# VH-VL binders against Endoplasmic reticulum disulfide reductase DNAJC10 (DNAJC10): the designs that were tried, part 1

All scores and structures are predictions.

Target 1, 103 residues: Endoplasmic reticulum disulfide reductase DNAJC10 (DNAJC10), of Homo sapiens (Human) (q8ixb1r130to232)
Amino acid sequence: EIITLERREFDAAVNSGELWFVNFYSPGCSHCHDLAPTWRDFAKEVDGLLRIGAVNCGDDRMLCRMKGVNSYPSLFIFRSGMAPVKYHGDRSKESLVSFAMQH
Below, numbering starts at 1 at the first letter of every chain, in headers, positions and changes, except where a header shows other numbers; Kabat numbers aren't used for antibody chains.
ipSAE, averaged over its two directions, is called F for ESMFold2-Fast, E for ESMFold2 and O for OpenDDE. V2 adds 0.75 times the mean of E and O to 0.25 times the DockQ between the complexes of E and O.
Where letters were taken out, [cut] stands.
Atom coordinates printed by the task and the answers are left out, and those that the model quotes come from them; centres of patches stay.

## First folded at step 2 (VH-VL)

Design c1 (framework fv_canakinumab; at its last look DockQ between E and O 0.49; V2 from the best seeds 0.00; counts 0 for: pae E 10.0 > 2)
Fold by OpenDDE, look of step 18:
Structure c1 (fold): chain C 103 residues (1-103), chain A 124 residues (1-124), chain B 107 residues (1-107)
Amino acid sequence: as target 1 above (103 residues)
Amino acid sequence: QVQLVESGGGVVQPGRSLRLSCAASGFTFSSYGMNWVRQAPGKGLEWVAIIWYDGSNKYYADSVKGRFTISRDNSKNTLYLQMNGLRAEDTAVYYCARDLYDSSGYYYEAFDIWGQGTLVTVSS
Amino acid sequence: EIVLTQSPDFQSVTPKEKVTITCRASQSIGSSLHWYQQKPDQSPKLLIKYASQSFSGVPSRFSGSGSGTDFTLTINSLEAEDAAAYYCHQSSSLPYTFGPGTKVDIK
């Protein structure tokens, strides 16, 4: 359900034509830890509707920097041919679902 | 008020050990990554070590690897730096510094709160 | 490790003049460059995070710019209280590193 994306496969994934919602997180981020269970529940709820991704910025800092991530967690919607859209809403499953369904 | 207070500095001979403490108050200590940064007299800043909010990971500057150990006790809101095998070049003011969280709940890898520092002098 | 350099090492400036400090990284760090101010006998204070984002409470005369390897801290109109050392800091990769600092004095 949640696909861990690495540098070598990231661009191909988000440009596949499918809608992606990606969580850029850091293991050193307590709020990222807090979001993790919500992200999992969210991923389950929207399974099949869009692709859910996660990027461990601790493992690949460069990828995160290349994607303009400078804070954690950073949640972005990706659609091929469009600029990524950052999510700034509440970190609740309901809000995440609502946001995802709008895109 | 948010505050960090270092202690434990002093004068020690080379090869000796010293343990620094940093007492945190005014914020949820257990939610923040913590750092040690040192400054030799009349010199610039040098990052020493970082420890994750839950203590799960630690990283060190090469200059202190194998000699210094960063740790924390979240139940006591305290950060520690165990310094073994001290050298003259370890002489510095040692600051504890907090990783930044903004009011929107985003984590940044910059240091927003610093203690007043504690002086460690290594001299024979 | 990523090495940061700064220019100039020292600058004596008349009040109200513009101050420019440069920080260069040995390799690209994106925007993961931060600026700190340290006044004599005080602890460092965060001024700018991630190249251009002013930290809370920082006067508007302070600004940052740059990306990749070259970064600049600008004090648009120097005030007497701005006499301090200024350090850049990269958090793009571990170990974290600081620039050697730039000392700004009031002429």
Scores: ipSAE 0.809, ipTM 0.937, lowest interface PAE 0.5, mean pLDDT 96
Fold by ESMFold2, look of step 18:
Structure c1 (fold): chain C 103 residues (1-103), chain A 124 residues (1-124), chain B 107 residues (1-107)
Amino acid sequence: as target 1 above (103 residues)
Amino acid sequence: QVQLVESGGGVVQPGRSLRLSCAASGFTFSSYGMNWVRQAPGKGLEWVAIIWYDGSNKYYADSVKGRFTISRDNSKNTLYLQMNGLRAEDTAVYYCARDLYDSSGYYYEAFDIWGQGTLVTVSS
Amino acid sequence: EIVLTQSPDFQSVTPKEKVTITCRASQSIGSSLHWYQQKPDQSPKLLIKYASQSFSGVPSRFSGSGSGTDFTLTINSLEAEDAAAYYCHQSSSLPYTFGPGTKVDIK
């Protein structure tokens, strides 16, 4: 499932010891919409293997900027004790799965 | 030529309704989030509402929540603002504005294209 | 909601002089601040996005700086056509807000 993360809960979630893959998005974003079906399919495929999150940057732009988000969508892997890793690959499900498994 | 053109402004009495339209041309309207921004005569800019590119999500300024409804018809390249329960403080020029989408393939929340505006005057 | 303030409210400036306009946010907004120019009887136009990134076609005399709560728009050599109102706009959180504006006139 895709868990919407708010600013007050974000740090606790990503520092929980679980692997998180987070989609930072904004309302009205065309590329965010284009990603949405693929993101949902990806979340189903990796369910139980890692945590899948989403942050509405329209509500929490400052959180997004502090995490290195300069545009939408931006996709990051978070693991406790490690620097966040930005995903720079194409937005296919296969590439997302490969990136997640690499980490 | 990229263009936004507002229409539907006019003079109405308090408590009445008015519907604004914003006609888009010269770009793929269905790819962009859209906003309404207003400016009372002699005053500054006030953000009013945003709608996602597909019409699924909508957000409003507190001053208009429950009274105004933003909507869009992507088949007609048109953005709308339904304004109910109008008050004197709603008197303003209303602009539609497009969210910036640049060549890097990312959506931004800055407004790069604005219409010319349409005046709404609410007076008794 | 995030309140933006601007200073000064009004400037009358001779051509070729430097103009600075400040915008302050009531809480940190990172770099999610944008600047618009509105000439008399015209719609606003985007000048600077994300505090410091010049929008396409904007003259190089316009620049932006700042992050967090304090932001500056600079016109390094004022031209006659720059007489306008200037607004800052934060997109850090909804509702989006604008500063109250700064009017810049030619002396």
Scores: ipSAE 0.007, ipTM 0.622, lowest interface PAE 10.0, mean pLDDT 85
Fold by ESMFold2-Fast, scan of step 2:
Structure c1 (fold): chain C 103 residues (1-103), chain A 124 residues (1-124), chain B 107 residues (1-107)
Amino acid sequence: as target 1 above (103 residues)
Amino acid sequence: QVQLVESGGGVVQPGRSLRLSCAASGFTFSSYGMNWVRQAPGKGLEWVAIIWYDGSNKYYADSVKGRFTISRDNSKNTLYLQMNGLRAEDTAVYYCARDLYDSSGYYYEAFDIWGQGTLVTVSS
Amino acid sequence: EIVLTQSPDFQSVTPKEKVTITCRASQSIGSSLHWYQQKPDQSPKLLIKYASQSFSGVPSRFSGSGSGTDFTLTINSLEAEDAAAYYCHQSSSLPYTFGPGTKVDIK
């Protein structure tokens, strides 16, 4: 299940003690739309292992600015008590699964 | 003033082709993503296709994928929809609509400007 | 694809009454929901974007609320010119989809 995170719930979610992999995207972003089907398939494959989140930076630019997001899509892993880890690999399902399994 | 004007609609037999045009004026056409949306007589709105501001990406509804082609000519401020293999189910008023895909970082996915529509009737 | 449903399908109301239209999404779409008004033989017009943000020039009697899967469009005091079909539209993912529409008529 992909959970849409808004500012009001973001900090509670990523500090809940669960592992989160979050996609920060922008409306109209072609790379974000290209990623969307892969991201959904990825979320299905890792269901039960970690939480998958999405943040629409178009309807909450402040949240994205606060998290240092300056390009779209930006993919981050959040762990309670740890600094966020930005994903820098390619946006294939195989690379996303491999990265998630290392955490 | 900002406006979109569709043309190219008409009556056509099943299996034939038709090309729609949408002429944009009053804004920087090359800065916006564009959509086609259709409405069958007496029915609701159905999204058809999108093309990004620079033409770099396109996406289609499953009902038209493989038959319709969206394109644009930014030098002429014109959006196109090439419709092949027309079916009776394609009978509708076709609207072009502006969707913001802005490289400057201002995005919203609502359709803020619509054309007047052009009627396509597919009948024998 | 994300399916949107609207209720009611139709309502006929007297002027100055409050009208409430709901839109439900088959999965969470955050706030990426927009509302349109379409009068007979006219093009659709954007009313509300991102669930609750009024579009420029739209009368203050129109308001939107909701997030996730449940959204509402409210017309606080219906005027004669508000007789129209109202559609919700999600932009959370491609393909974009519209709700089936709600027709509002004046008695």
Scores: ipSAE 0.000, ipTM 0.573, lowest interface PAE 12.4, mean pLDDT 83
ESMFold2 (binder alone), look of step 18: mean pLDDT 92; pTM 0.946

Design c10 (framework fv_canakinumab)
Fold by ESMFold2-Fast, scan of step 2:
Structure c10 (fold): chain C 103 residues (1-103), chain A 122 residues (1-122), chain B 107 residues (1-107)
Amino acid sequence: as target 1 above (103 residues)
Amino acid sequence: QVQLVESGGGVVQPGRSLRLSCAASGFTFSDYGMNWVRQAPGKGLEWVAIIWYDGSDKYYADSVKGRFTISRDNSKNTLYLQMNGLRAEDTAVYYCARHEDYSGYDWEFDYWGQGTLVTVSS
Amino acid sequence: EIVLTQSPDFQSVTPKEKVTITCRASQSIGSYLHWYQQKPDQSPKLLIKYASQSFSGVPSRFSGSGSGTDFTLTINSLEAEDAAAYYCHQSYELPYTFGPGTKVDIK
């Protein structure tokens, strides 16, 4: 469902030409735990329409820091040739779907 | 009007120390990560070090690890590079450059200072 | 570390001709590649960010393309003021690295 992206998988995703919506999270983050059920439901809702990824910043802190992730969770849309777009909306499924469909 | 102004360069003997400063103005310094990039006379650009917007993390090029220390003082809008154990190969113009770190996802060096020359010679 | 290579090393070009500079990465870096211009005795200036996005105030004759390992900077019609060194830079991972530079002179 949700594809776990380590650095090389993340690289492949960014270079694929496909639209990716990625959740950067940290183990032990309460807001990340609060988001998890909604993120799973969102991923099911948009299955087949775009790719959903997750990056565990506890496993690769440098990947997350160099990508500008300074808080958890951080949600970004990636597509080859474009600067990443950070999600600034609320944690509702409706807002996530709306944002994804705009891109 | 974004400005970055380096200072502290000069002529120094091998093995000595020097501290460079980069004074920032025209933007909210604490929203930006900062970098040092150097250029030896007639040569290309070489990345030296990075410090995050809040000073929480730092990284160095292998050529300077253990000898150089990057730091910042957000209350003074100033970036520093403490250079110890200077070698002839450290002779270069040193530039400071910023990247968006706090509110955005932009890692390009959008603005650079004018540079300060460090010459290490006997 | 990611190694960036540029070609050509040097190019002397007649005014109004097209200039193409290539940057190649030792591994895939997505679109995390940026181009800088450095004129003699001046600091570098950002031209193109994220492979293809023009920085504010940069003339339209400059454009960038590419992704993964192969990137190109194009100057569609060279002006005298474009005589400079051009550098690519990857921000995909630390340590950050620059290409060795391409020097463009006017004939």
Scores: ipSAE 0.007, ipTM 0.618, lowest interface PAE 11.2, mean pLDDT 85

Design c11 (from c7 with heavy chain E99D S100Q S102E S103D W105S D106G E107W; framework fv_canakinumab)
Fold by ESMFold2-Fast, scan of step 2:
Structure c11 (fold): chain C 103 residues (1-103), chain A 123 residues (1-123), chain B 107 residues (1-107)
Amino acid sequence: as target 1 above (103 residues)
Amino acid sequence: QVQLVESGGGVVQPGRSLRLSCAASGFTFSDYGMNWVRQAPGKGLEWVAIIWYDGSDKYYADSVKGRFTISRDNSKNTLYLQMNGLRAEDTAVYYCARDQYEDSSGWYYFDYWGQGTLVTVSS
Amino acid sequence: EIVLTQSPDFQSVTPKEKVTITCRASQSIGSYLHWYQQKPDQSPKLLIKYASQSFSGVPSRFSGSGSGTDFTLTINSLEAEDAAAYYCHQSYELPYTFGPGTKVDIK
């Protein structure tokens, strides 16, 4: 399942000790709309293996900027005690699964 | 290779203005957010202001809000701090510092600092 | 704003002894805490980023740990050149804030 993370939920997630893969998006972003179906399918495939989150940067621009989000969509893996890792692959489900399984 | 050089400090009387400059070299200036951080003599570090890579957003410490203005000229690789209504408590060494945005991490910390420029507000 | 506190505020240490500096945040900041060293009349220099990652060129005797609200900087065996002020800094949210600093002096 894809969990919507506002600032407080995001704070709890990154401090939970669990592995999170988070999509930072803007509702007006065409590239974000293009990714959405694949992201949903990816979330279903990895259900139970890691946590999947989404942050609406249109609602909290400061959160996104402070987390180093320069463009939309931006995908990151988070785990407490480690530096976040940005995803640089293509928008295929296969690439997302491969990246997630590396962590 | 990366260098930040501050200038424009000096001695000024209360209520007057100064403009500080920070000349950047050795990197693509327009890709990085920039900060001003100050330190009063014998005291700790105090964050002053940030400006985003394209100048689209700025944020200030409450102590300087309404009096100081941060700006940048990406064509000249230069960061500025316009300081108006100067007070004795603004006396400090002013540093410019670069935010590091790592493609693989996406988080900010100050990896490079200038040497600082001293601003003294007194008679 | 997020307030950072450091302890101790001052420490005088014999060479080769272990130094521990603590930084506490008023709310959870994940791992978005960084440590800087400032020697007299010099600019601050980055030592540790993201709570525990050493910046390039930093001696191995420096290490960082912690997450959430409690963070520690450790110098395993103090050298003379380590006499300096040490500051923590949070980048979790704006405004950015620094701790008040810990001054480490040599006996």
Scores: ipSAE 0.007, ipTM 0.606, lowest interface PAE 11.2, mean pLDDT 84

Design c12 (framework fv_canakinumab)
Fold by ESMFold2-Fast, scan of step 2:
Structure c12 (fold): chain C 103 residues (1-103), chain A 121 residues (1-121), chain B 107 residues (1-107)
Amino acid sequence: as target 1 above (103 residues)
Amino acid sequence: QVQLVESGGGVVQPGRSLRLSCAASGFTFSDYGMNWVRQAPGKGLEWVAIIWYDGSDKYYADSVKGRFTISRDNSKNTLYLQMNGLRAEDTAVYYCARVYDEYGDYAFDIWGQGTLVTVSS
Amino acid sequence: EIVLTQSPDFQSVTPKEKVTITCRASQSIGSYLHWYQQKPDQSPKLLIKYASQSFSGVPSRFSGSGSGTDFTLTINSLEAEDAAAYYCHQSYELPYTFGPGTKVDIK
């Protein structure tokens, strides 16, 4: 399940102790639309292993900028006790699974 | 060498204005967000304002909101702080500091030497 | 606004002793916590970023740890040049905030 995170929900997620892989997106972004089917399939495959989140940067631009989001989509892993890790690989399901399993 | 150099500080009367500048050299200024941080004599650090790498967004501490304006000119590699309605409590050394916001790094890795602003009757 | 507190306010330490400085946040900030050193009449300099990542050129005697609300900066063997004020800073949300500082003097 992909959980939409507003500011309050994002705070709870990063403080939960669970591993979160978060997609920061912007409405109208073509690459974000292109990623969406793969992101949904990825979320289904890793269900039960980590939490999958999505942040609409059109709703909270400052939150996204502060978290290092300067382009869309931007994918980050968050876990209590570690620095956020930005995903720099391709947007294939295989690469996303590999990256998630490294963390 | 990567360097930030502040200027424009001085002694001013309450209610007056000052404009501070921060000249950047040795790096691609337009890749970095810029901050102003101040320190009152003998006191700790207080964050003042940020402007993103492209100038598209800004944020201010409540203590200066409505009085101070942060701006930048990427063609001149220069950051500015326009300070209006100065008060005694604005007396401080003002530092500029950079963040690598284009790459999502918000630690202040390079700081200027600071410029002293004294608001005195 | 996220409030950061530091302890102790001040400590005077014999050379070669271990120094521990604590920073506590009023709410969880993950690992968005950075440490700075400021020597008298000098600008602050970055020591540790994102709770535990040493900045380039920083001596190995400095280390950082912690997450959430509790963070620690450790100097495992104090040198004379380490006499300074130490500040924590959170970048989790705006407005950014600093701790009040800890002053470390040499005995």
Scores: ipSAE 0.007, ipTM 0.611, lowest interface PAE 11.6, mean pLDDT 85

Design c2 (framework fv_canakinumab; at its last look DockQ between E and O 0.25; V2 from the best seeds 0.00; counts 0 for: pae E 12.1 > 2)
Fold by ESMFold2, look of step 18:
Order: sequence, then C-alpha cells, then structure tokens
Structure c2 (fold): chain C 103 residues (1-103), chain A 120 residues (1-120), chain B 107 residues (1-107)
Amino acid sequence: as target 1 above (103 residues)
Amino acid sequence: QVQLVESGGGVVQPGRSLRLSCAASGFTFSSYGMNWVRQAPGKGLEWVAIIWYDGSNKYYADSVKGRFTISRDNSKNTLYLQMNGLRAEDTAVYYCARDEWELLGYFDYWGQGTLVTVSS
Amino acid sequence: EIVLTQSPDFQSVTPKEKVTITCRASQSIGSSLHWYQQKPDQSPKLLIKYASQSFSGVPSRFSGSGSGTDFTLTINSLEAEDAAAYYCHQSSSLPYTFGPGTKVDIK
C-alpha cells in the first residue's frame, strides 16, 4: 500500500529502519497524473518487500523544497543512515522494480 | 549572510560537564539539520553529532555516545551540545556546521569554533 | 564505519604548480565525497561537493574527480593563499567520517 507522508511523520518513517521508495508529486502536474496508475501497480507488486510512500507537494511545498524537489514527479529511495538515492530511469513499472531490487 | 557562532567553551576538569551553544542567523534555521564537528589541537576533523531540522532524530559518534546530547531550540535559532563526563580526549575546538537539506549531505557553513580544554 | 585515507600526508609545492590530493574510502560511497579547506587558525570551508561539484565562490583552479572508492582533489595552479589543510568527508552513511587531512605548504 501507498502511504501518504505528511511533514510531521516523514523523517520518522524514512528513518524507521525499513527501505522506502517515495514519490514526490504535484496535483497540477501532468507527468504526475501519467505516473499515478503505474505507481499504484508498482506498490502492489513490491508490497511486503519495501515501503511505498507519496508526498503531495501541493499540500506540503515546504517539505518538498527541503528535500530538494525541483521537478515533478521526483522519485527517491530512502534508507536509514544513508543518503537518499534519486531514481533517474523511465517511469515504467519494470524499471521501477529493477531499480528497487538494486537497492 | 549565513552566520554560525559557537560559545560556551572553556577549561574544565575531567568528569565535569559543559554546555556549548551555536547561535544561527541569516537563514531559516528550522529548515536545516545541524552538526557538531571537533578538532583536537594539531589533529584532524572528527564528526560528533547530528540533529534533524525539527529535532526528531539525533545520532552520535561512538566516542561520545551516552555522554553528549545534541539539541536545538528553533524559536531561538540555537543549537546546543551538552557534554557530560568530559575526558582529556574531548579537548578540541568544537564547530557547529549546517547540513545541506538532503537527509545526509555536506557542511556548507561552519562557525568559528569554541575551544574546550579538559585538564586537571 | 567508513574509513577514509588521504595521500600524501604533507606536500610542499612551488607556486603555480599542480597539487594532487587523493582520498580512498574503505567501501564504495558513490559520489558522496566532499572536500574542505582549512587555513591556519580558521574554520573549514567547503570546496567541492559530491566529488566534482564546485561550491559557490570557489576558484576554478580547484577541481574534484572520482567515484566509488578513489577520489582526487586537484589545484591546477597553486596560489599562496592555498596553503592549508585539505580534508575529504563522506556523507554516504552515518557516522560521517573525515580523512586525516593533507597539509599543503608553499615552497
């Protein structure tokens, strides 16, 4: 399942000791709308293997700015005690799964 | 411009406590993680502790874990380091440094440092 | 804990000559390696972030390269004001660690 992360709970979640893959999106972004079905299918496929999150940058612009999000969507892997890793591949489910499995 | 100013250093005997402060100005303090880094006289840099922008997470070097506590007061734009059970090997200049706002990053601005000397 | 080593420990260099400093990590850190300059009696200053990206206001004679475990800081034409200690720092994982430093003097 996709967990919506608000500013209050974001740092605690991504530092919980679990692997997180987070989608930073904006509701007014066409590429974000294009990604949404794929992100949901991806989350279903990797359920139980890693945590899947989403941040609505329209609701929490400050959190997104603090995390260096300058374009939408921005996809990052977070691991406690390690630098976040930005995803730079295409936005297909198979590429997302491949990237997640490397990390 | 960004400024970080440490204070509270001095000479103390082993086993005693000292609290350092770092006053921040010229940026939105509550938006940044903060670190303490120390340097023994004539030696290299050693990372001491980090605190998240909202104070929610704190991490320490093994050499100070259990003795030092990092904290912040965002309403006063101030970072703190409470140092208990001080030892001779804690003698160093202590710097506060701003962490650029990815979860783990580089130190873009440093204070001038404050000297802590632990001697009998 | 990720150990960083630096070479050389010390070098004395004629002005306008090239300085090369290396930093080696005990395990891969990707590009999460940063370089700092510390002049005598001053606090450190950031020079290079993420292996090769110059920080604002840093002279173009400073450059960085490398990834994984092997990194290099280069000063292409040494100036008198570049006499300092240089430290690498990894931010790939906590605890953060620094290299032991390289002292560069003017001959």
Scores: ipSAE 0.007, ipTM 0.621, lowest interface PAE 12.1, mean pLDDT 86
Fold by ESMFold2-Fast, scan of step 2:
Structure c2 (fold): chain C 103 residues (1-103), chain A 120 residues (1-120), chain B 107 residues (1-107)
Amino acid sequence: as target 1 above (103 residues)
Amino acid sequence: QVQLVESGGGVVQPGRSLRLSCAASGFTFSSYGMNWVRQAPGKGLEWVAIIWYDGSNKYYADSVKGRFTISRDNSKNTLYLQMNGLRAEDTAVYYCARDEWELLGYFDYWGQGTLVTVSS
Amino acid sequence: EIVLTQSPDFQSVTPKEKVTITCRASQSIGSSLHWYQQKPDQSPKLLIKYASQSFSGVPSRFSGSGSGTDFTLTINSLEAEDAAAYYCHQSSSLPYTFGPGTKVDIK
């Protein structure tokens, strides 16, 4: 399940002790729509291993800015006790799965 | 928190037009695709139309293609269905439903429905 | 378009018994099959998404399985509040389609 994270819930979710892979997107972003089907398929494949989240940067630009998001989509792994890790690979399902498995 | 409220239903004669509205609240309306689904009295669910989050794409069931137009106003958090050339077989409760964030998916929230009766 | 069929059309069940509803697609839809519950004069509610994933807040007695063309919704131990119509829905391609529904009543 892909969980939409709003500002009030974001910090609690990523500090819950669960591993989160979060997509920071904007509704007007064409690359975000290009990613959406792959992100959905990726989320299904890793369901039960980690939590998949989404943040609408159009609703909360400051939250996205504070997390180092300067372009859309931006993908980050969060887990309690570690600094966020930005994903720099391509947006293929294979690369997303490989990156998630490393964490 | 998420709420969808349909309005605009009523009794109308064949060949006439009617416009339905769906007022959304409790979520970022502009981030979700929206659907219309109908149900004739005592019958099953029939999908009618979808509109993308930004209004850029639309798709219709063959039964309504050319007669119905789906639209949205993201500044008002409102979904619309313009129904032209109404027929007796269009008689149904019309629901608006929120699509998955990634568009083609499940309907997680539905409105209460509004009844459209097409009769002489 | 993809046609969905459901079996049985109607089932009357004693409380606490297991209920099984099947949905068949005219072509493979992978896991893009979702289940909804609708009580009389109420809106449909999502129960199971993507064949087997429970929607938030749905009781654990509801489960889904299947892939491709054959899918099953199971209610492990029927409660009185489960008397309703159940519909499958495919999202593999547009146009979206629903199954004709299965009505479940309590004896």
Scores: ipSAE 0.000, ipTM 0.569, lowest interface PAE 13.7, mean pLDDT 84
Fold by OpenDDE, look of step 18:
Structure c2 (fold): chain C 103 residues (1-103), chain A 120 residues (1-120), chain B 107 residues (1-107)
Amino acid sequence: as target 1 above (103 residues)
Amino acid sequence: QVQLVESGGGVVQPGRSLRLSCAASGFTFSSYGMNWVRQAPGKGLEWVAIIWYDGSNKYYADSVKGRFTISRDNSKNTLYLQMNGLRAEDTAVYYCARDEWELLGYFDYWGQGTLVTVSS
Amino acid sequence: EIVLTQSPDFQSVTPKEKVTITCRASQSIGSSLHWYQQKPDQSPKLLIKYASQSFSGVPSRFSGSGSGTDFTLTINSLEAEDAAAYYCHQSSSLPYTFGPGTKVDIK
């Protein structure tokens, strides 16, 4: 399941103790639309292993600004007590799974 | 105009403590993450610590973990760096730098720096 | 941590000449690479953000390029006031890291 996160609940979610992989996207972003199916398939494959999140930067621009999102999509790993990590790999399901499992 | 002014630097002996301050003005302080970056004499830049806009998260360089504490008082528009167990290698000019983004951003504005000298 | 290297360490340049500084990352950082200028006895100042975006107030002679692991800062026509140290900085992940710096002197 992909959980949509808003500003008021974001910090509580990523500091819950669970591992989060979050997709920061914009509705008008073509690359975001390209990633969407892959992200859904990825979320299904890792269901129960970590939390999958999505942030609509069109609805919450401030949140995305505060989190350092400068392009779309931007993918980050969050874990309580750990420094966030930005994903720079290819946007294939296999690569996403591999990256997620390393954290 | 954005202004950052560090203070609190000085000469201290190893093992002693020192508290730096950074007074911010010209912007909504509580909306920005803040960093400390230091520079040893004649050397390059070294990131020290970052604190979230609301102080909810803090991260440190390995070289200062367990010894330094970054904090802020948004009601006073002030950033702090509590330095305990100071070592000779901590000798540096300490800069406060605004992070345009709370997480993983660039440092768009820097203070003039304050010199910390640790020597016996 | 991500290690940044710079080349060259130092160069002495005649005014009006082109200056090129390279920054390399130990791993891909996308475009999360920034450049700072530090003149003698001054604090660092932001020049370029995210590889190629000029910060406000920065002269047009400064430009940045690159992505992934290789980045370049270019001063198209060096001015006397450009004598300074230049540092690259990555914000792809914590801890933040800087390149060792490149010192540019004027002949």
Scores: ipSAE 0.014, ipTM 0.686, lowest interface PAE 8.6, mean pLDDT 92
ESMFold2 (binder alone), look of step 18: mean pLDDT 93; pTM 0.955

